# Designs tried in a protein design chat: VH-VL binders against q96il0. Part 23

Target 1, 167 residues: q96il0
Amino acid sequence: APERGAERRDTAPSGVSRFCPPRKSCHDWIGPPDKYSNLRPVHFYIPENESPLEQKLRKLRQETQEWNQQFWANQNLTFSKEKEEFIHSRLKTKGLGLRTESGQKATLNAEEMADFYKEFLSKNFQKHMYYNRDWYKRNFAITFFMGKVALERIWNKLKQKQKKRSN

## First folded at step 14 (VH-VL)

Design Zg6
Fold by OpenDDE, look of step 16:
Structure Zg6 (fold): chain C 167 residues (1-167), chain A 120 residues (1-120), chain B 111 residues (1-111)
Amino acid sequence: as target 1 above (167 residues)
Amino acid sequence: EVQLVESGGGLVQPGRSLRLSCAASGFTFSSYGMNWVRQAPGKGLEWVSYISSSGGSTEYADSVQGRFTISRDNGKNSLYLQMNSLRAEDTALYFCAKDYEFGSWAFDYWGQGTMVTVSS
Amino acid sequence: QSELTQPRSVSGSPGQSVTISCTGTSSNIGAGYDVHWYQQHPGKAPKLLISDNSNRPSGVPDRFSGSKSGNTASLTISGLQAEDEADYYCQSYDSSLDAYVFGTGTDVTVL
């Protein structure tokens, strides 16, 4: 009995682009688009005297970024796979080969591809709805913490000015 | 309803390995960070490990650093804790705990726990 | 030593108010990290009572309240009921340990 090769589910390697910003950077860095998600990763700067609120914000931003990277990486892989399968299936049905006489990859017309996109969107509608919901929740939380951090920084600056005036 | 069900606990000898599992249901598992927290018999709670929603970030208590590995499979709604080089001090009830809302470092849902006993 | 300090036990009569203190250090509560509170009945999983110092999750009675000042957080149980007999734990984050930390726990007894 031939050992059915365990289809290694190509889980998108969680390979966050090893873009390492310069060590002396005092700013957030934006890396090149990830090859799977097509999202540009951000390397967040960590200040020497990071407050608990700043830390929470940074961690939340990092986690949200990772969450987005994973979602879109998986979505893009699924999309690409299903698209290819669709094209192959349609070409086969038409009695066409996968390659043209000129050796180019055979493609479907815009109308046929429109059917694929409609089906794909319909199939993934619920998934996208959940993603959008969570995306809004995360970004709302991030924005909220950004506001808190901004207020904290203003307050700290005011306290420092008062202390300088009293000395 | 949110449910977390731990499994994989048991009696093991010191130096051995054990893998715990937590099956999650009733919420979007892939959206939340997950934690392991343990409680030794008659003792308090001790945080063990954290994993982000994507699994891209992990954190460990010093007591388990280098010995334990937290992981997750979002497709299976499952959380794991690989425990290597087990010690008597690792004897505890191990809870799977879900992160609360985004930006809160609290745990809103806990499993019933799985007992790990490390004894010669 | 890395745990937040709680009283070992607190007792009260039905209808009374009891307060549980949670004392930290300059690397956790004193650093400005939020405190969370959990209730644990014997043989049960912990339940979140208070998040982020004073936030009450849905389903938690209003008789539970949290506060924080300096290095100390407090959980107040007003109108103590028999079902409130349990262990209570505070939890925060410690920057020196880069870890979540729990309190030593408080046994609340209803007399």
Scores: ipSAE 0.831, ipTM 0.943, lowest interface PAE 0.6, mean pLDDT 92
Fold by OpenDDE, fold request of step 18:
Structure Zg6 (fold): chain C 167 residues (1-167), chain A 120 residues (1-120), chain B 111 residues (1-111)
Amino acid sequence: as target 1 above (167 residues)
Amino acid sequence: EVQLVESGGGLVQPGRSLRLSCAASGFTFSSYGMNWVRQAPGKGLEWVSYISSSGGSTEYADSVQGRFTISRDNGKNSLYLQMNSLRAEDTALYFCAKDYEFGSWAFDYWGQGTMVTVSS
Amino acid sequence: QSELTQPRSVSGSPGQSVTISCTGTSSNIGAGYDVHWYQQHPGKAPKLLISDNSNRPSGVPDRFSGSKSGNTASLTISGLQAEDEADYYCQSYDSSLDAYVFGTGTDVTVL
């Protein structure tokens, strides 16, 4: 039995955006949209005296960003592939070529494309549901840690003020 | 129920390579970071490696840095550890461990482990 | 590798309370990193008992409690039962190593 070549599912390359913020930047930087995910990556600033809580927050944000980037990169690739296949299939069924007489790429009408979108959304409904659930959980966690970090910073500022008054 | 099942352990000579696998089930594998933790016979636990949920980030203990490679296939719900240039001190039971809740650096589920023995 | 320091063994009678200490350094527990606790029965995988210093995951009995102060974390087992005989490990993160670190482990014996 010929070993059916495992179709290498074209996973989007984990394209670490090569955008490097200036080394002396004390702020988070937003990069250009990623070509696969269309999401703008954030380069998170690392304070010199980063607290454990700040580090946890940063790492959580970074991981969440990577998770989002990978999900949407894959989703967009899948979408593009399936869209193209759909168009080709429909054109073939209509007896139409892939190119118009003018040499332009043949396109389907809005109604036909609406069918594709409905089918695609239906097919990926569960995947999107799980993504949304996880997205909310992650963002709630991030928000929670942001609150904790804010409180920690306030407390540290108060302690510093007290120490300055005592000296 | 969450299950993690390690495999690929065995007896190897020093300098050889081995690849461990961990099959995950019962949870959304692609949502969580994964770890390898090892335990030498009669010894304590030692963290070995971490991989993020997307696989975009990896971390290693100094003891295995440059020799081990962690990877994952989210489509197969599988975690891997490629171990190269194995040493006698790498002899251990290797556990696959799942990250706990987001923002917690704990491990909530562990496999039963796979034994790696490095001996001449 | 910098391990967190635990007592080698702790013993108690059924129904008693025992406490296991986990002492770190300024680069881990003393730096403010959270401590987690695991139970490991002989020949079994570790089980998470306490996360984030004092959080008890679902399914963990209420007789297990965790605390942290300074560079020391503590696991308390109240109402010690025969089934609690196991090895216990604390775990944290060390900034100097940029790695997760485990304690040396404590053997809990029920007398």
Scores: ipSAE 0.878, ipTM 0.959, lowest interface PAE 0.5, mean pLDDT 93
Fold by ESMFold2, fold request of step 18:
Structure Zg6 (fold): chain C 167 residues (1-167), chain A 120 residues (1-120), chain B 111 residues (1-111)
Amino acid sequence: as target 1 above (167 residues)
Amino acid sequence: EVQLVESGGGLVQPGRSLRLSCAASGFTFSSYGMNWVRQAPGKGLEWVSYISSSGGSTEYADSVQGRFTISRDNGKNSLYLQMNSLRAEDTALYFCAKDYEFGSWAFDYWGQGTMVTVSS
Amino acid sequence: QSELTQPRSVSGSPGQSVTISCTGTSSNIGAGYDVHWYQQHPGKAPKLLISDNSNRPSGVPDRFSGSKSGNTASLTISGLQAEDEADYYCQSYDSSLDAYVFGTGTDVTVL
């Protein structure tokens, strides 16, 4: 009975992993695969003196991860739903039952299932094209900000060396 | 072309609630963060709220924290602002605004706004 | 709440250059956050003119330019034209508020 108010993890209905990295970690962490998207979330470290560029990079990476997980979670559900609908429709057209004589769910042979995969790819082609475009745009932006952060850190170390030589 | 159309504004009494909607078209809505920005009559711009592209992250201005709730439905290409416990100072034209490019915190497309008037 | 400071108005003759200042604090512009600029004609929605201090989005005339130094950002309109008569707002992010902040607005008049 769950009305004690205790927190547990045996059922987690969220679409995102509930992994919680160590409180004082200085590193990003990679959690277990998300149940719905099958992607591993990254848990990002927030440094004490985070610069504006570092903050932008972190938030961009976090939001890109969330965006990517949502897309694939939705596509996995759509794929499963449309696969079952395709099989059901083709079995009904052939006058075959939804179950085999052993009681298992009836399926189509590999040649017939190839028709589904072709239809699914064609139907979802434009959606995946837009996803790929935006995925590349996001990754280009992330790489660009990673370069800017690296340059910022080099500049900061150079200024620190100048101060030490002046002392 | 990119279009953002706000709706749901009107005249309400203080303490009441109102729900704004923003219908988006002409771009992949689910790829971009969205904002609400308001402008009181004859005044400047004030940022109100932000929601990430997936809806997983939200932010609010201190003036509306706890009273307003931003949400989105990516299946309907729609952004929402639930405004509770409205006050006279919430009177403004409310704009829906799209994030510019990934990693830029600018807003490139704005709707024409929906007017909310809170009067006693 | 916190606002970036802009002059209330600026004016110039056609063909002249005008500059609008946007002054912040150590928690926003002074911390290194980028500044963006918007143009708003009467009764219209704002339009993005300059992003990320100096980037000009596609379709924005090259007479608009931006810069940032210290706590201050500047928008310069070179070769001022009649259609540039509008309100102009700067925008940045403030780390102490965890919020986007807009400037107080500048009314540009073409004489």
Scores: ipSAE 0.729, ipTM 0.897, lowest interface PAE 1.0, mean pLDDT 86
Fold by OpenDDE, fold request of step 18:
Structure Zg6 (fold): chain C 167 residues (1-167), chain A 120 residues (1-120), chain B 111 residues (1-111)
Amino acid sequence: as target 1 above (167 residues)
Amino acid sequence: EVQLVESGGGLVQPGRSLRLSCAASGFTFSSYGMNWVRQAPGKGLEWVSYISSSGGSTEYADSVQGRFTISRDNGKNSLYLQMNSLRAEDTALYFCAKDYEFGSWAFDYWGQGTMVTVSS
Amino acid sequence: QSELTQPRSVSGSPGQSVTISCTGTSSNIGAGYDVHWYQQHPGKAPKLLISDNSNRPSGVPDRFSGSKSGNTASLTISGLQAEDEADYYCQSYDSSLDAYVFGTGTDVTVL
């Protein structure tokens, strides 16, 4: 029985952006676009006196960022692969080679490509629905925690002012 | 109904490896972080490892750091724990546990567990 | 110590109220991290009772309540029933360990 070669699902390498912000930075840093996701990663600043709430918020933001990076990296790879397969299949059906007489990569017309986009979107509709749902849930939660952190900071400032008045 | 079913437990010698699996159903698996928690016989609960919903982030307890690897296949609704260099102190019932909600850091559903026994 | 401190056992008569304490340190409960509570019957999986200090998930009876003050969280079981006989665990996060931490567990007995 021929060993069915385990299709190595080309998972996009978790490309941790090798971009290191300057060590003395006191603010969030935005890196260059990732080569797979095309999203710009944010390097979050960690204050010396980070509160538990601030830490939790930071972790949620980091996790959400990674989630987005992976989703779009995989989506872009899948899209590129399926697009290429579609083009090759259609060219073959037309009896055309992969290259034109001028040596350029053969392309399909806009109408044919529209069919590909429609099919691709249809095929991935459920995946996109889940992504959108989770995107909203995550961002609402993050926004909520941002509000809590803001309130905590206000409260801490007020307490400090009261202590200064009492002394 | 949410269901988590662990498998892969058994009797192994110290220094050997074992791979645990958890099959998830009844919820959108790819939307939630997942955890492994273990319980030694007659002892309390010990958190072992966490993996984010996308698999991009992983965390480990110090007791298993460098020896255990958590992973997931969202296409198969499956969670895994690769356990290397097993020790006697790793003997426990291993639970698969689902995150309750994004930002809660609680676990709302647990499997029945799979028993790992490390003995010479 | 990497674990939250709970009493080893708590007992009460049916209909009574019992409270289980969970004491942490400045790196977990005392730092302001939330506490969660689980119930575990013998030979069964743990069940979430309380999340985020005082939130009761759907399906959990109203007789279970959670609170947190300073370095200590508390689970109160009002109107104790025979079915409440189980082990109870608190859980939080510890910044010094960068890990989730459980309590030592409390055996609740209904007399």
Scores: ipSAE 0.744, ipTM 0.896, lowest interface PAE 0.7, mean pLDDT 92

Design Zg6
Fold by ESMFold2, fold request of step 18:
Structure Zg6 (fold): chain C 167 residues (1-167), chain A 120 residues (1-120), chain B 111 residues (1-111)
Amino acid sequence: as target 1 above (167 residues)
Amino acid sequence: EVQLVESGGGLVQPGRSLRLSCAASGFTFSSYGMNWVRQAPGKGLEWVSYISSSGGSTEYADSVQGRFTISRDNGKNSLYLQMNSLRAEDTALYFCAKDYEFGSWAFDYWGQGTMVTVSS
Amino acid sequence: QSELTQPRSVSGSPGQSVTISCTGTSSNIGAGYDVHWYQQHPGKAPKLLISDNSNRPSGVPDRFSGSKSGNTASLTISGLQAEDEADYYCQSYDSSLDAYVFGTGTDVTVL
């Protein structure tokens, strides 16, 4: 049966997640969504008898998670920045300020915002293409190492059984 | 073509600091882990530091732990090594090196290195 | 001090085969960590020859091969050529140090 420690509430008013797996956990954990990337981090278990192959798999999964979270966090920031720049540029062309008369942030209508979304997708197409290529390469590698770890564990189990039967 | 170009080496006195840079091109820099490896004149290779593709994980050789800081800027395709409290034994040619393939811990592309000399 | 042990030098005539050993401990090669091999000509950066014990990266001639057994890895150069005269280093990971480790290096001389 899995062992879980006491649930800990987020105490940081800054909005940064403070999820911590139980100290004695023997399993990987899936944490809450990261505020900036909206991805759920996996908190990996490190067994005390971790083989070199198991260590490679764990580090590859950890690094892939970090890589993926950074890509989407950066993409979300770029989206927000370019959206504001697009709105500002179009408002300036219309002779309008950044704020309405009521002090609220000025914005564009749906047709004008559709132009932004089309431009954003076109501008970032190559970056997303390379991301998708490397995402598939990483997931293929992870799947390959998962298979190797499974075979390693089966072999060790069979070796232990043969030792007992030949004793 | 993959290129790695180190810079920032020079002659410095013991106890001083130096910052190395490595400019990368010809591959998706943000997808790969990066390393610093050094070679003292006439000596063998010594691994110095590692940084993961995102910069979220770093590792250091015991000889430099607490004195050196590896970092990267994926927006500038650049790798850095901040070297503080330099010692004579840090004198070496410093290479930056790219991780090979995902899941491999080999280094497939190396720069030509930048020389750091720590002497009075 | 965890360095992988290599012979200081080996030599051979053109066309001969030479083998370079790389001996580790139970915390690196003996624990099952992979071994990689690099060639370094004087004044040049190292080049990856063999990754993950026996994999030959694209562009590396077939005459280079690698293997690993127990605590020892081997690089074999079949059909030695003049341009193979260089220093060769093995590399692995050491779990006791939590660090990448290189071998002591082997100077290959073509007679």
Scores: ipSAE 0.725, ipTM 0.895, lowest interface PAE 1.1, mean pLDDT 87
Fold by ESMFold2, fold request of step 18:
Structure Zg6 (fold): chain C 167 residues (1-167), chain A 120 residues (1-120), chain B 111 residues (1-111)
Amino acid sequence: as target 1 above (167 residues)
Amino acid sequence: EVQLVESGGGLVQPGRSLRLSCAASGFTFSSYGMNWVRQAPGKGLEWVSYISSSGGSTEYADSVQGRFTISRDNGKNSLYLQMNSLRAEDTALYFCAKDYEFGSWAFDYWGQGTMVTVSS
Amino acid sequence: QSELTQPRSVSGSPGQSVTISCTGTSSNIGAGYDVHWYQQHPGKAPKLLISDNSNRPSGVPDRFSGSKSGNTASLTISGLQAEDEADYYCQSYDSSLDAYVFGTGTDVTVL
């Protein structure tokens, strides 16, 4: 069934991506990379007879994706801004201009840029440590619920098989 | 360790607005969904609103839909509830509450609440 | 709208066991949604006692236990103590409302 234009469509921005998969798809969709986080969003399939456990899993995966995208979007923006500020600060200290004689933006060599990368990672160490902890906690929970959903589906299949034999 | 402190309650006339705040500390605020739950004097608990950890998803009880707006600022570890078009039945102690574990829809830490009284 | 049904009050003597029921409908507990339990002393914020039907969070005494069957959940307090005198609420999710729902509350009195 094709997407119907008569049904209400959400217009307001609600996340980092505006990709909209077909409304009646039977499969999860992977959208294009988000400009800010550089991560590919997944658009989750909602089964027609979604169980409470399936709903929990879907919402947990959706919210984990949003959480992950927000973290990396923020980190990518601050990384780019602080990198530019570091380069400008070091060029000024050397008495160099912001552009080369060819008109291109001046930059620093690999050894000098390594100082920036080390400083950035050191400043954000605690934030990344907490992110990694919660990332693993979330993925453990997701895997656990995936297992529960799989068992639920097997159990429902066995109940249907038992009901069929008694009829 | 975990602490949630609500503020912004008070006495207000029907039809007016209030903005509640909840300051969070002792946990990674940006990792957890947050809720507002209210309790009218001498009455039980009523869930009001939910916001996901990123702020990308919100939900509201029917009784407040269209009048209340939940929001968060993860940079300030703060949760908010903008309450417009207040009614006498909105009179309650308002708690902010943290989602428990990932995948659990329980609330493990609650603030002490801020009182909102809507009367003439 | 939708509330989970609890008895208004339950009482017991110290050392006895009391059980609080929480009855829902086919759109919440009966649909298979988990049940959580909270304790609330007068003038205090609610405290999570049981999550996900039977899980006991850290720091909750093992005399508190929970179970769920059909559209009914139960909280059992074994070995009732004076400090257990409080209000108790169950909570679940309702798919017809797309909302969290609380029980009507039970006042536990320790005689």
Scores: ipSAE 0.731, ipTM 0.900, lowest interface PAE 0.9, mean pLDDT 86

## First folded at step 16 (VH-VL)

Design M8
Fold by OpenDDE, look of step 17:
Structure M8 (fold): chain C 167 residues (1-167), chain A 120 residues (1-120), chain B 108 residues (1-108)
Amino acid sequence: as target 1 above (167 residues)
Amino acid sequence: QIQLVQSGAEVKKPGASVKVSCKASGYTFTEYYISWVRQAPGQGLEWMGWISAHESYTNYAQKLQGRVTMTTDTSTSTAYMELRSLRSDDTAVYYCARDQSYLPRGHDYWGQGTLVTVSS
Amino acid sequence: QAVLTQPPSVSVSPGQTASITCSGDKLGDRFAYWYQQKPGQSPVLVMYEDSERPSGIPERFSASNSGNTATLTISGTQAMDEADYYCQAWKSSTANRVFGGGTKLTVL
């Protein structure tokens, strides 16, 4: 009995895009789309004199990004899996093989695929709603801290100007 | 008062599955995540994964991928963790812990723990 | 896997300052959390977001992050502070959480 090779369920490898921004960059860098999430990672710049509030903001942004990356990586994996299952199921129902006579991967027509997309979206609608809620809450928090950092920077600039005038 | 109450101790055979429950009270269940953490006897803490209260978001530790399933029942404010294909090295105290989804505040409330013993 | 490294044990005399370190790759880019665990008890969050204290945690507990090292500091250490302490941080790119190996604090 041939040992059915355990299909290594491609667990989304934790492959952090090894995109490394130039060391001398004073700006945030956007990497290429992640292969799993299809989201572009942002590499946040770390200022030499980063304030505690700026650091907190940066870390919050990083955490939110990672959260988002992981969500979409999983969602895309689920989507791909369900899509494949759908295709296989439909082909089987049609009495068609997974490969055409020419050896190409058998595909469904656009109409059949539209049904899949509609069903998938319907099935995942609630999931996406809650994701969006959480995403908005996180971004609201980030925006709030961005405001605080902006105020801090203004205040620090004002203090520096006052000190220069006093001297 | 915020409380997480876990199910009682379990004894399982290798290859079996265990399902641990964690009932949350004292807060809006749907606004938080539940994380699961285990601790083998005399060992450190191991993070297993988390789930959003609405099951819209799950994140499992890579080591446990394929063996662990986390679920929630919002009607009872209960989280569940199922671990399949149990091994002797899965013997541990399993904790549920509340996790904030929006702010990085860590696991601020913990269950009392559930001892799962895997013995032949 | 980004491993958080802690010293296995730290010993201090009563009233002295205890310092527990947690080191990890890119820890400077992530929030550190600290948990106290006493024997037979569930862990308790003692520090979050690198340096924030939950309600009910004594002021003698403080934490800082410098580079890739987080430090939990307990000033005026008391006998009741004897416990295992764990750091935690997010794992890069996976949004997983990882714990340090734990540090046993002994108050001599």
Scores: ipSAE 0.759, ipTM 0.903, lowest interface PAE 0.7, mean pLDDT 90
Fold by ESMFold2, look of step 17:
Structure M8 (fold): chain C 167 residues (1-167), chain A 120 residues (1-120), chain B 108 residues (1-108)
Amino acid sequence: as target 1 above (167 residues)
Amino acid sequence: QIQLVQSGAEVKKPGASVKVSCKASGYTFTEYYISWVRQAPGQGLEWMGWISAHESYTNYAQKLQGRVTMTTDTSTSTAYMELRSLRSDDTAVYYCARDQSYLPRGHDYWGQGTLVTVSS
Amino acid sequence: QAVLTQPPSVSVSPGQTASITCSGDKLGDRFAYWYQQKPGQSPVLVMYEDSERPSGIPERFSASNSGNTATLTISGTQAMDEADYYCQAWKSSTANRVFGGGTKLTVL
């Protein structure tokens, strides 16, 4: 929960934080934030001998990531659009133009903007409730399959050690 | 038991609109999407689009953008598909189908289909 | 988005194994689904998530998906399996669902 900028600020050599996954990586990679959803995509590792269970887990994680990115991209777009519409409507009600004397976009003060934030959250409460429900269900299912994969890998390691002893 | 029951057959003239209903029962309506799929006589299945029952997500097939509107009414567990500016090649059976929830299980339940005939 | 190609027809004798293919670029990177449609009826889901079988679908139905090809396999084919079969691919909850052109399975 406390702010920690280590992953953002501790990236490789100075000034160049360009993301580039290495070839033949044995690990999942976390990319930079998507500009529409503001979420960091995971680039999934595909092992050479991926089991059917591992394949299903990877595809479920991939599908869930895309679902989550689309939800937040849509909400971010809706938020931005409705914010501008709210500002425009309130400026019109006050008889003010869309731009100040200096040509900059006119804005509302923080107390006026609080009305927008409250209204936006209220309008979208049910949508976020359903999103939270689906988010927890998806993550529970993924965790369940991660557990199954972990057990499969432990079993395979035990079988490999037993073969070496008997040979 | 899970059921999707669609409205009856329609006959329309070119340029008109049609609105097909799909009443869901036997499951939590807001947990799933509804897809709409049509099938022209003697042809294959054509996906038209989907809507989340709580209307968080909508997506229409590119060919139908601007002519189709999908809505839901959660109080009656009913989905609607409206197709405007009808043409003769819109003559088809229109299906609603239950679509993805938190697991991508496919179109696991289908309505009985609604024949829409567009003729002069 | 993707084009899914199926053979227009497949014929098998009763008791033989039927194999219906569905081809698309990198189809094995996504979940594939299969639907059966008999004349005058709504489609029925027969395989989902590449190889999973819904409750009520006989065990003689199986499927696989790898590379560019998904395959529906019906072992011990029966006359009641005569139908049109459609593959489908899902990219995500927010992307287009894509159907193949369909394959008419004839049991003779």
Scores: ipSAE 0.516, ipTM 0.770, lowest interface PAE 1.8, mean pLDDT 83

